# VH-VL binders against Integrator complex subunit 8-like protein, part 6

Target 1, 198 residues: Integrator complex subunit 8-like protein, of Dictyostelium discoideum (Social amoeba) (q54vk3)
Amino acid sequence: MNKIFGVKIDSQQKKRQQSNKNLTVFNNGRYLIYIGDIHFDRKFHREALRYYLLGCGLETAFYSDPVKTSVTNSKYLTFLSRRIFDCFYFLRAPMQAIVVSQFFGNLNQTCLVSFKIIQEEYYQLDTNYFQYIWELPLLEILLTTFTKQKDLKKIYLINQIISNPIINENNHPDIRKNFIKNTKHNFWKAISSNYLLQ

## First folded at step 1 (VH-VL)

Design n8 (framework fv_nepuvibart)
Fold by ESMFold2-Fast, scan of step 1:
Structure n8 (fold): chain C 198 residues (1-198), chain A 121 residues (1-121), chain B 107 residues (1-107)
Amino acid sequence: as target 1 above (198 residues)
Amino acid sequence: QVQLVESGGGLVKPGGSLRLSCAASGFTFSEYYMSWIRQAPGKGLEWVSYISYDSSTIYYADSVKGRFTISRDNAKSSLYLQMNSLRAEDTAVYYCARESPYYDFGWFDPWGQGTLVTVSS
Amino acid sequence: DIQMTQSPSSLSASVGDRVTITCQASQDISSYLNWYQQKPGKAPKLLIYYASNLETGVPSRFSGSGSGTDFTFTISGLQPEDIATYYCQQYDTYPLTFGGGTKVEIK
């Protein structure tokens, strides 16, 4: 049986060799995701989240750079992003949940659930995660809400993101795709450091 | 106990149509990507099509593109394959298979028992 | 499309023998390769996923190795119930493609 213990994610281990050594502590990522589902069904959302993150990292070499991973391959994340979204929502991490909703593969669903969270959890939105939003309709929802709230700081932060020329779809498609790919990877690195090591 | 059961196969003439069904039980069907995979008599396996859990993402093999349509009904835990403009080379046992949503996509467990489609002049 | 070349196409071995099947991809697929067992008249069964991971409930005599373009599947100590056709399958890119299969028979 696999045991999850002692996973240490160090900023120095973001190098490919160090990340791979750390991830090989466990040899069956499917089992880890199955354990995550058991914890999720028991309403142990933080423990479920840890198992989901470990499962993704082991099978996809998710923390290695450069590498082909489920973070940039949206198919597996479409199912797992829903579970991870629910984990963040129930853990009262609404901004992380909003970022994860961008992985759903359905922009209408992303906007609908995000709009609801923004309305209900306004004062819990962690501005450190604004940098991980790349969908223009979602940025527009945030800007409109912050404008109505007269929240000058949040308006400023969202305008900085919208003003990035790479976010503007008028640029060459490959530039935007690479930017989004890097943004996704950076988000999951940040989440892993915050939730696997606590 | 997870199970997939196909039905709808049979004998059809070239240019004809058939609709295959796959009934799923023992798991939450709406959370899984599903595929159709076929095997011509005495030959190897050929992937035909997949559909995401919410039907937003669908892919087809080039050999069936424009002729076959994959769909699902999550309320009925059922997967379908509408096969039009059938050709002799579409003769095969058609398997319904659950695609793992974990790690990276593309492995299949379980598979149904298969349903035979024979296209004969 | 990625072409998967399996060898041999068939083999005959005795109970207790070590059986080796190889699979070669036409381009680098990292470790995105699975192995399936298909017994006559039955649907395929997943044995190994992601090149080397043994599926739950599958006997430990089955193993897989390799990465990139060259992959190996091994049965250590062939048993009578192992008579089947074995297929490799890549899932690096769509369309998903299978090897031609290797028929394993007992002498």
Scores: ipSAE 0.000, ipTM 0.448, lowest interface PAE 15.7, mean pLDDT 79

Design p1 (framework fv_ponezumab)
Fold by ESMFold2-Fast, scan of step 1:
Structure p1 (fold): chain C 198 residues (1-198), chain A 118 residues (1-118), chain B 112 residues (1-112)
Amino acid sequence: as target 1 above (198 residues)
Amino acid sequence: QVQLVQSGAEVKKPGASVKVSCKASGYTFTSYYIHWVRQAPGQGLEWMGRINPSGGSTKYAPRLQDRVTMTRDTSTSTVYMELSSLRSEDTAVYYCARELYDYGMDVWGQGTTVTVSS
Amino acid sequence: DVVMTQSPLSLPVTLGQPASISCKSSQSLVYSDGNTYLNWFQQRPGQSPRRLIYKVSNRDSGVPDRFSGSGSGTDFTLKISRVEAEDVGVYYCMQGTHWPYTFGQGTRLEIK
């Protein structure tokens, strides 16, 4: 049995998928991402997402402890995060897309794309994913928008996150790093259960 | 070998509850949805609901949502389906079945016969 | 709920002859990802159902190549090119595109 995104994937499941799809290299992470790109180009965004998530687990180890990122792996992770972001955007999952934008490795880009999505897709923001936002500037964008909309429930939820001392830099850097790592792991675990098991 | 093994036959009175178990083996329990499907004598298949064993989230058929509860125990790789306020029309064979993605149920339990009689 | 309608409900066939079962859905089964989640199951007497076909036309491993699925949108067909004695049983189509999952009424295949 193998563990991917906090979910165990056994040999029988891999055999079943190969039999059903006639795939010879299912366990190759790069090949899975390649298959994802083929589906994405055909506008089959949910299937593309499933392959990207499996490939991400095998190649990038988002959920690993400790997470080690080389220069090469960091650049690859950024490209993969963009693909997954696009999938969520086209699947009308804007809040999941906003969460994924935090993985871009460029906070200015994260804030820019998230601001645009928040303006365009306000009524589709799933509050269950607010718990996976850890970047303070992004939380400030959300709070400002919800305040303008007079959305008391969303204001309350974002304020609970901002009020967490771990997130607002009141703690030692290592405590914040560990919290973010756990948040990332929990996000990918939630996404895997919602998109790989449906 | 992938298997779903269900609990034994049950005979219940109207108004009682029944709890059927489905024990999974040979695969990673949390990687597949488990669905419950029933079949009344001489009738077709009726979908009752599904559970995601990873998070425990459930989705039930609207006709049954007030009476059906699905739970799981990850330590024993077992899914449970409890149906309350039993009626004679609940007499059926109850199947559990696993699903990967949206591809439909590929492995089925052997079935559990539930008879409701007064 | 999406209604799945099968025809015929009873299908007597001669050994070695082809058989065809129709399945029609009350709504399109094309999902937002472009996939069509239509499945075919076989239930032999006294046994649990067995999946034969998934996503319209993909045959499960171990299912003989004489079984094939086709169709699009709302109209689907299961074909058996040469019926064999072991094929006796009830065949069900099922949609997984819309919640709740729904099955057709079933088609009973009998050998003449």
Scores: ipSAE 0.000, ipTM 0.426, lowest interface PAE 20.3, mean pLDDT 80

Design p10 (framework fv_ponezumab)
Fold by ESMFold2-Fast, scan of step 1:
Structure p10 (fold): chain C 198 residues (1-198), chain A 122 residues (1-122), chain B 112 residues (1-112)
Amino acid sequence: as target 1 above (198 residues)
Amino acid sequence: QVQLVQSGAEVKKPGASVKVSCKASGYTFTSYYIHWVRQAPGQGLEWMGRINPSGGSTKYAPRLQDRVTMTRDTSTSTVYMELSSLRSEDTAVYYCARDIEYSSGWEYFDYWGQGTTVTVSS
Amino acid sequence: DVVMTQSPLSLPVTLGQPASISCKSSQSLVHSDGNTYLNWFQQRPGQSPRRLIYKVSNRDSGVPDRFSGSGSGTDFTLKISRVEAEDVGVYYCMQGYEWPYTFGQGTRLEIK
């Protein structure tokens, strides 16, 4: 009898494989995303993150002013947000993961995964990344948790963000849209500096 | 290869404490939660709690919260579960199990330790 | 706490015949993130539990194709299309929807 060398692909790998097939619809940086997935499967989450970020075309984050519009409006950023979220979560960067969850395109999912992370990883929440939260329901979740913890510093920081008239008031749509675009750009610039620049 | 290797069997008297270890290998220790699940003789599975090895944060089952403590040592990739004020009802096999979260949700208990038998008798 | 109820508790089956196990939760396990947090575990005599199915219907690596999970909301089923000798053991459903995680009471599969 001949033995067949081969192990069934598990459900998790099949799920990742399906996500990779969807990503191949995008014609730029496809090979970088593929390499990122190989690293992710081997538990090399920092390397995976690096390739995902490069695949999004974030190399321009280190170039001079003015900033390229593509950095803020990349379809790759939205599509890869779940993979990048997983990388930050496995690298124990929960606040960065929470920020990335805002790119999911489903606010309910954003709030649920963020609520769970905030409950589980309270003491790991890096306050330097609070400035990159723009979704009001998410800010409310953070504020409620910090109030229960009586964490005066974090309450103050979140209240400063919530009290921003651009976020809190019903302003002209373009004002809020431009503010969010700038916030997104500044986040990816910071991430590129911290994770791509060695 | 992922492995969770637990400490050996323990025999304790009522009122004593027991500390069970679970040593992880074959993966990045701080990237996965470790849960503890016990099984009394002839009974089903009971979740006790979990620890995040990165920050050390814990969540315990309410019924055990006043008696259970979970800790970890990142230098040895080992998680510990200590149960105090032991009763005869605590006689069980204690398992550690690994947990993972993706943006698509949680996937629970993909790898389990071999179990540690704890017997509480007078 | 979320209560998980399995039936039957004892399941004698003939080799090669199908088997099915029911699991009911006291509340919906459908999360607004789009996932349903219902998992199935197998425990063979003298061994640690092994995950068979996660999120209702996703089969783990190395789990034979004869195992399948289905269901929605509060009612779930684990099916074995053709029972084999190595399938003997106790099967548990588990909810991961909220803390504390809870298991069903277990179903013992036995060969007639």
Scores: ipSAE 0.000, ipTM 0.448, lowest interface PAE 15.0, mean pLDDT 80

Design p11 (framework fv_ponezumab)
Fold by ESMFold2-Fast, scan of step 1:
Structure p11 (fold): chain C 198 residues (1-198), chain A 123 residues (1-123), chain B 112 residues (1-112)
Amino acid sequence: as target 1 above (198 residues)
Amino acid sequence: QVQLVQSGAEVKKPGASVKVSCKASGYTFTSYWIHWVRQAPGQGLEWMGRINPEGGYTKYAPRLQDRVTMTRDTSTSTVYMELSSLRSEDTAVYYCAREGDYDFWSEYGMDVWGQGTTVTVSS
Amino acid sequence: DVVMTQSPLSLPVTLGQPASISCKSSQSLVYSDGNTYLNWFQQRPGQSPRRLIYKVSNRDSGVPDRFSGSGSGTDFTLKISRVEAEDVGVYYCMQGTHWPYTFGQGTRLEIK
């Protein structure tokens, strides 16, 4: 079903491989992404994830700072989120993958891939990551699925998030924006500690 | 015990589509990637693409990506390869082959192959 | 795409004699993890390919010890220490280091 993702990722990967052909600097973000792509192709998803996170982290201080160099921009992080999503999916970390899908910059794609993962990997959904979901349509998908499954604990946890006034109400845009920024920061901080530190 | 069993031979006209199946048995279907490789009569092997049966994620050879689609059905442990807009040059034996994605340290490469499906494209 | 070049393309050999097939890649096949993802396949007439060797020199289960692989970087060799009648067929090298995966043209081994 994700033919669109496959085609787009393949063309971007080919371009990155060509542009990084002669790079030897290990701390260069583009070089690290190139190495990550090679690991991904060889099915070393954990190693690929580490290189992708390191490539992002060097430019954004692990998603806590805005992009600092003109060679990187918001599309750089959006692009990497698709690769990081794939890594979590293949590592059988479906809830982390669902959280990362919120970074795609296309909510329809987020909902489509998350719906599929929730159906395929229901019993592997780590509830500790529910706190990192901020997109209301995604929360509604989770609630609908948990209600259908009669999973009272998960229903309760999602309702707690939906009941948060910042998530469920039309507050000033800056309040919602700051909440989402803090949620993103806390997520990447948690992921980096788990996957970049030995 | 590990087997990949493919569908039977197909004869198609130019411009048609063909869909070949590959049924897996004797192992955990979702733990291994499935590749498709074709071989024109008297020619060498050409890699067409791969699919991860767990997520359905695909990666196609650039030459074929506009015409090839790979899918799977986990309930029947079957992978499908559909090739559209058939030309005489697509006449070949089409093979499926599995590759480990179970363990990052596992051996890579195509260790188990199907018996092949002959596809003939003729007017 | 990485180009895989085999030589010779036709290899007539006398039963019991050694045979050697060369495979050269247009780019290094050494991956960032230090491994080299070079495979060798055998295809007997009318049969599916069968993997003989993975990661340059590792023999698959059930493959006779007369088959051995060696090489590094861009230059690889498959050796058969003493050719038997059942070894007749086409041999292919394949790289899995770079996307897309690519095969050599094949070497046809025939008995003289």
Scores: ipSAE 0.000, ipTM 0.421, lowest interface PAE 19.3, mean pLDDT 79

Design p12 (framework fv_ponezumab)
Fold by ESMFold2-Fast, scan of step 1:
Structure p12 (fold): chain C 198 residues (1-198), chain A 123 residues (1-123), chain B 112 residues (1-112)
Amino acid sequence: as target 1 above (198 residues)
Amino acid sequence: QVQLVQSGAEVKKPGASVKVSCKASGYTFTSYYIHWVRQAPGQGLEWMGRINPSGGSTKYAPRLQDRVTMTRDTSTSTVYMELSSLRSEDTAVYYCARSGEYDLWSGDAFDIWGQGTTVTVSS
Amino acid sequence: DVVMTQSPLSLPVTLGQPASISCKSSQSLVYSDGNTYLNWFQQRPGQSPRRLIYQVSNRDSGVPDRFSGSGSGTDFTLKISRVEAEDVGVYYCMQATDFPYTFGQGTRLEIK
C-alpha cells in the first residue's frame, strides 16, 4: 500500500511506467524522481510534480522522518525541493513555490527567489498558503511588498502570522521546532490532496 | 563594470512604431527591474513604465498603457520598449534605468542609467 | 497621480555660495513600510540623469559630501553647501512611493 497522507498511488501509474516490477517500482522513491525528471525535461510539469511528490513522500515522508531524511544526501534533497519549486512555478502556483523554497536549507536563496516571484506573480498569490510560511525574513518580504501594494487584506493575513510569538523565536527551541514540523506536515497533506488526488 | 547600453537614434513618421533596446552588462540581469523614462526637448522627465526581466511582468504609466509594450530577452540581457501610433509629441530622448538590488531594503532607486536614445517623429 | 512641485525653477548662484532646492508632493510620500521613496537626480547638459540622493537623505556612492537631502512627509530639500562650476545642470526630485512614479518640473542651476 503506497500511501502518502492518505493518498494511494494509482494502479494506472504502475501500468504507465511499462514495468513488470509493479510493487518494487512504486516503492523505489529514486526511480519515481527519475521518471519525474523525464517528464520535467519534456515540459510536462504537472506529471513531473506528481512523480516528485510521490518520490519525496517515499524517500523522506516529506521531511518528517529523520531516519529516512538522514539517509538521503542533503544536496540531493535540495535538488528535489528545487525541482518541486520549479514545477509549482511553471504551473502558475507561485505561492506554493514560495512555501517550498523554505525547504532549500539556504535562507538567502529562499528570500531571493521568493522576492522575485512575489514581484512577478503578485496577482497569482493564493492566500490559502500564507499559513505555511514560518521563516521570519520571508514574512517580512511579503509584508513589505503587500504594504507597497496597499493590499490591506494581505497585510492583515501576514500580520496575523507575524504576531504569533513562536514565529519570532522568543520561546524555547522545541516549541518552534514542533510548530514548523506541524506546518510542514499540514502543507504536504494539502498539496497531496490537491495534486495527487486530482 | 555595470552599464546599460541603448540602441541608436531613430527617425519615424507619424503613425509608425519605434522599438528601442537597452542591453545590460556587469550584473545579474534578472535581479533588477528596468524602467523607461523619456524627456521631450527642453522638458522634464516622464516615467513610462518598468519591466521585471526575470518573469517579464510589466507596469506602465496609465497615459501610455495602450501604446507602450516592454519585453526582454534573457539570452542577450536586453530589454525592449516599443511605442506605437507615434505623434510629433513623442519626439524625445528615451532612457532606460535600473532599479536597486532585489531585497527587503532596496527599492526602485534608478541607480544606473543608459546613455539615451533620441527618437524624432516628423512628417 | 502624485504631483511633485519644485521651487525655484531657475536658480542662479555665485560660485562657492550655498544653494537650496525645495520639492513638495501633493500627498505624503511615507510608504506603509515606514520608508520615504524620494530621490534627487542631477542632469548635466547633454548627459543622462545621475542619482544623487535616495530615500530622502542617503547620498549615492561617488556623490560629493557638499550635497545633502532632508525633509519628511510632503516637504523635501536638496542643499549644496558650496556650489562649484561642475554643479551646473537641472535637478529633479522624484517620488517612487506610488505608481506612476512622478518627477518634479526640474530646477535649472546656473552660475551668475
Scores: ipSAE 0.000, ipTM 0.424, lowest interface PAE 19.2, mean pLDDT 80

Design p13 (framework fv_ponezumab)
Fold by ESMFold2-Fast, scan of step 1:
Structure p13 (fold): chain C 198 residues (1-198), chain A 124 residues (1-124), chain B 112 residues (1-112)
Amino acid sequence: as target 1 above (198 residues)
Amino acid sequence: QVQLVQSGAEVKKPGASVKVSCKASGYTFTSYWIHWVRQAPGQGLEWMGRINPEGGYTKYAPRLQDRVTMTRDTSTSTVYMELSSLRSEDTAVYYCARDSFEYGDYLGSWFDPWGQGTTVTVSS
Amino acid sequence: DVVMTQSPLSLPVTLGQPASISCKSSQSLVHSDGNTYLNWFQQRPGQSPRRLIYKVSNRDSGVPDRFSGSGSGTDFTLKISRVEAEDVGVYYCMQGYEWPYTFGQGTRLEIK
């Protein structure tokens, strides 16, 4: 019950209360992820995806463009990329899974996982999501596979992306960086519309 | 050539903990999940859990959830399995095994290669 | 948990004759991705298990073609067309459909 020093103990208590509030907020984010894991374990992949996306804060994507840009760089999104990838694969959304693999932070893993999916799920690759691929090695894997399959339509679509000067322009790194930011934002906006807001 | 090499035999008293290691070589360590499977003398195989070396994410068998912990060290390409509160029923050969497909239950289908096994004996 | 049941548990076979092992799962192993996550392993005396077959019927590199897997849904079979001395050991089926992953009890193949 007794405080030992009025002013100092009050300041310390206020600091401790603020730290406890920050920890509670952080724990709530982790709690959403754990709820997602519970649903994933029960094979409720769409519901699991919803909780993972809520944990990333993607529900605010429609407020304003500056806020949407900030949200798409969430550290939770990077952290949860593998869980979100698993959800898309199970939901029969292999192309969305391939897009999400670009967030892994390890391009070699992105390419290995994507190559596997492309081989196994070729006829389920939704071409509407080709526009969200920005990693050149991944585009090359897609092009090589489509060429071997003699799939003229998919070859054409991937070549349109590869031939974009912005993607290949080394003299203007800010232009490429901003293009990739917009691509990421547009992808998560589309995903939020289909999976989070439905 | 892909290889998993496990630590040596352990003898522990009831109530103690044991930590077994599994060192991977010949492939990209973070690209494949690692499973732990044990086999009591004269008995069949029991799955204990798995770890994704990339993020350290784990899934444990419900029977062992309260006692098992799996970790990894990416710098040494090594996974660890620690089992606490040991009982005589935990006497077994403990194996690590690489998952043939990475990421997610629907991609994990067979285990290859397997480590050579680590014998853990729990006796008073 | 998915229960895996093997039959027979003991399988004495004459050299050069065929052998057949049955494996039944308590629920369907057909995943929504179209794959069936049933695997077969061989464990020779004193050795670690090794992969023989994955996804019902796919042989690993180096596994002789005398080994074949078949089945669907809940009922699966491992066949050896002509048993050789090196085939002695315990054979396990395993479901990779959901965790906890589970194994059959094992079938001990012995030469008569």
Scores: ipSAE 0.000, ipTM 0.437, lowest interface PAE 16.2, mean pLDDT 79

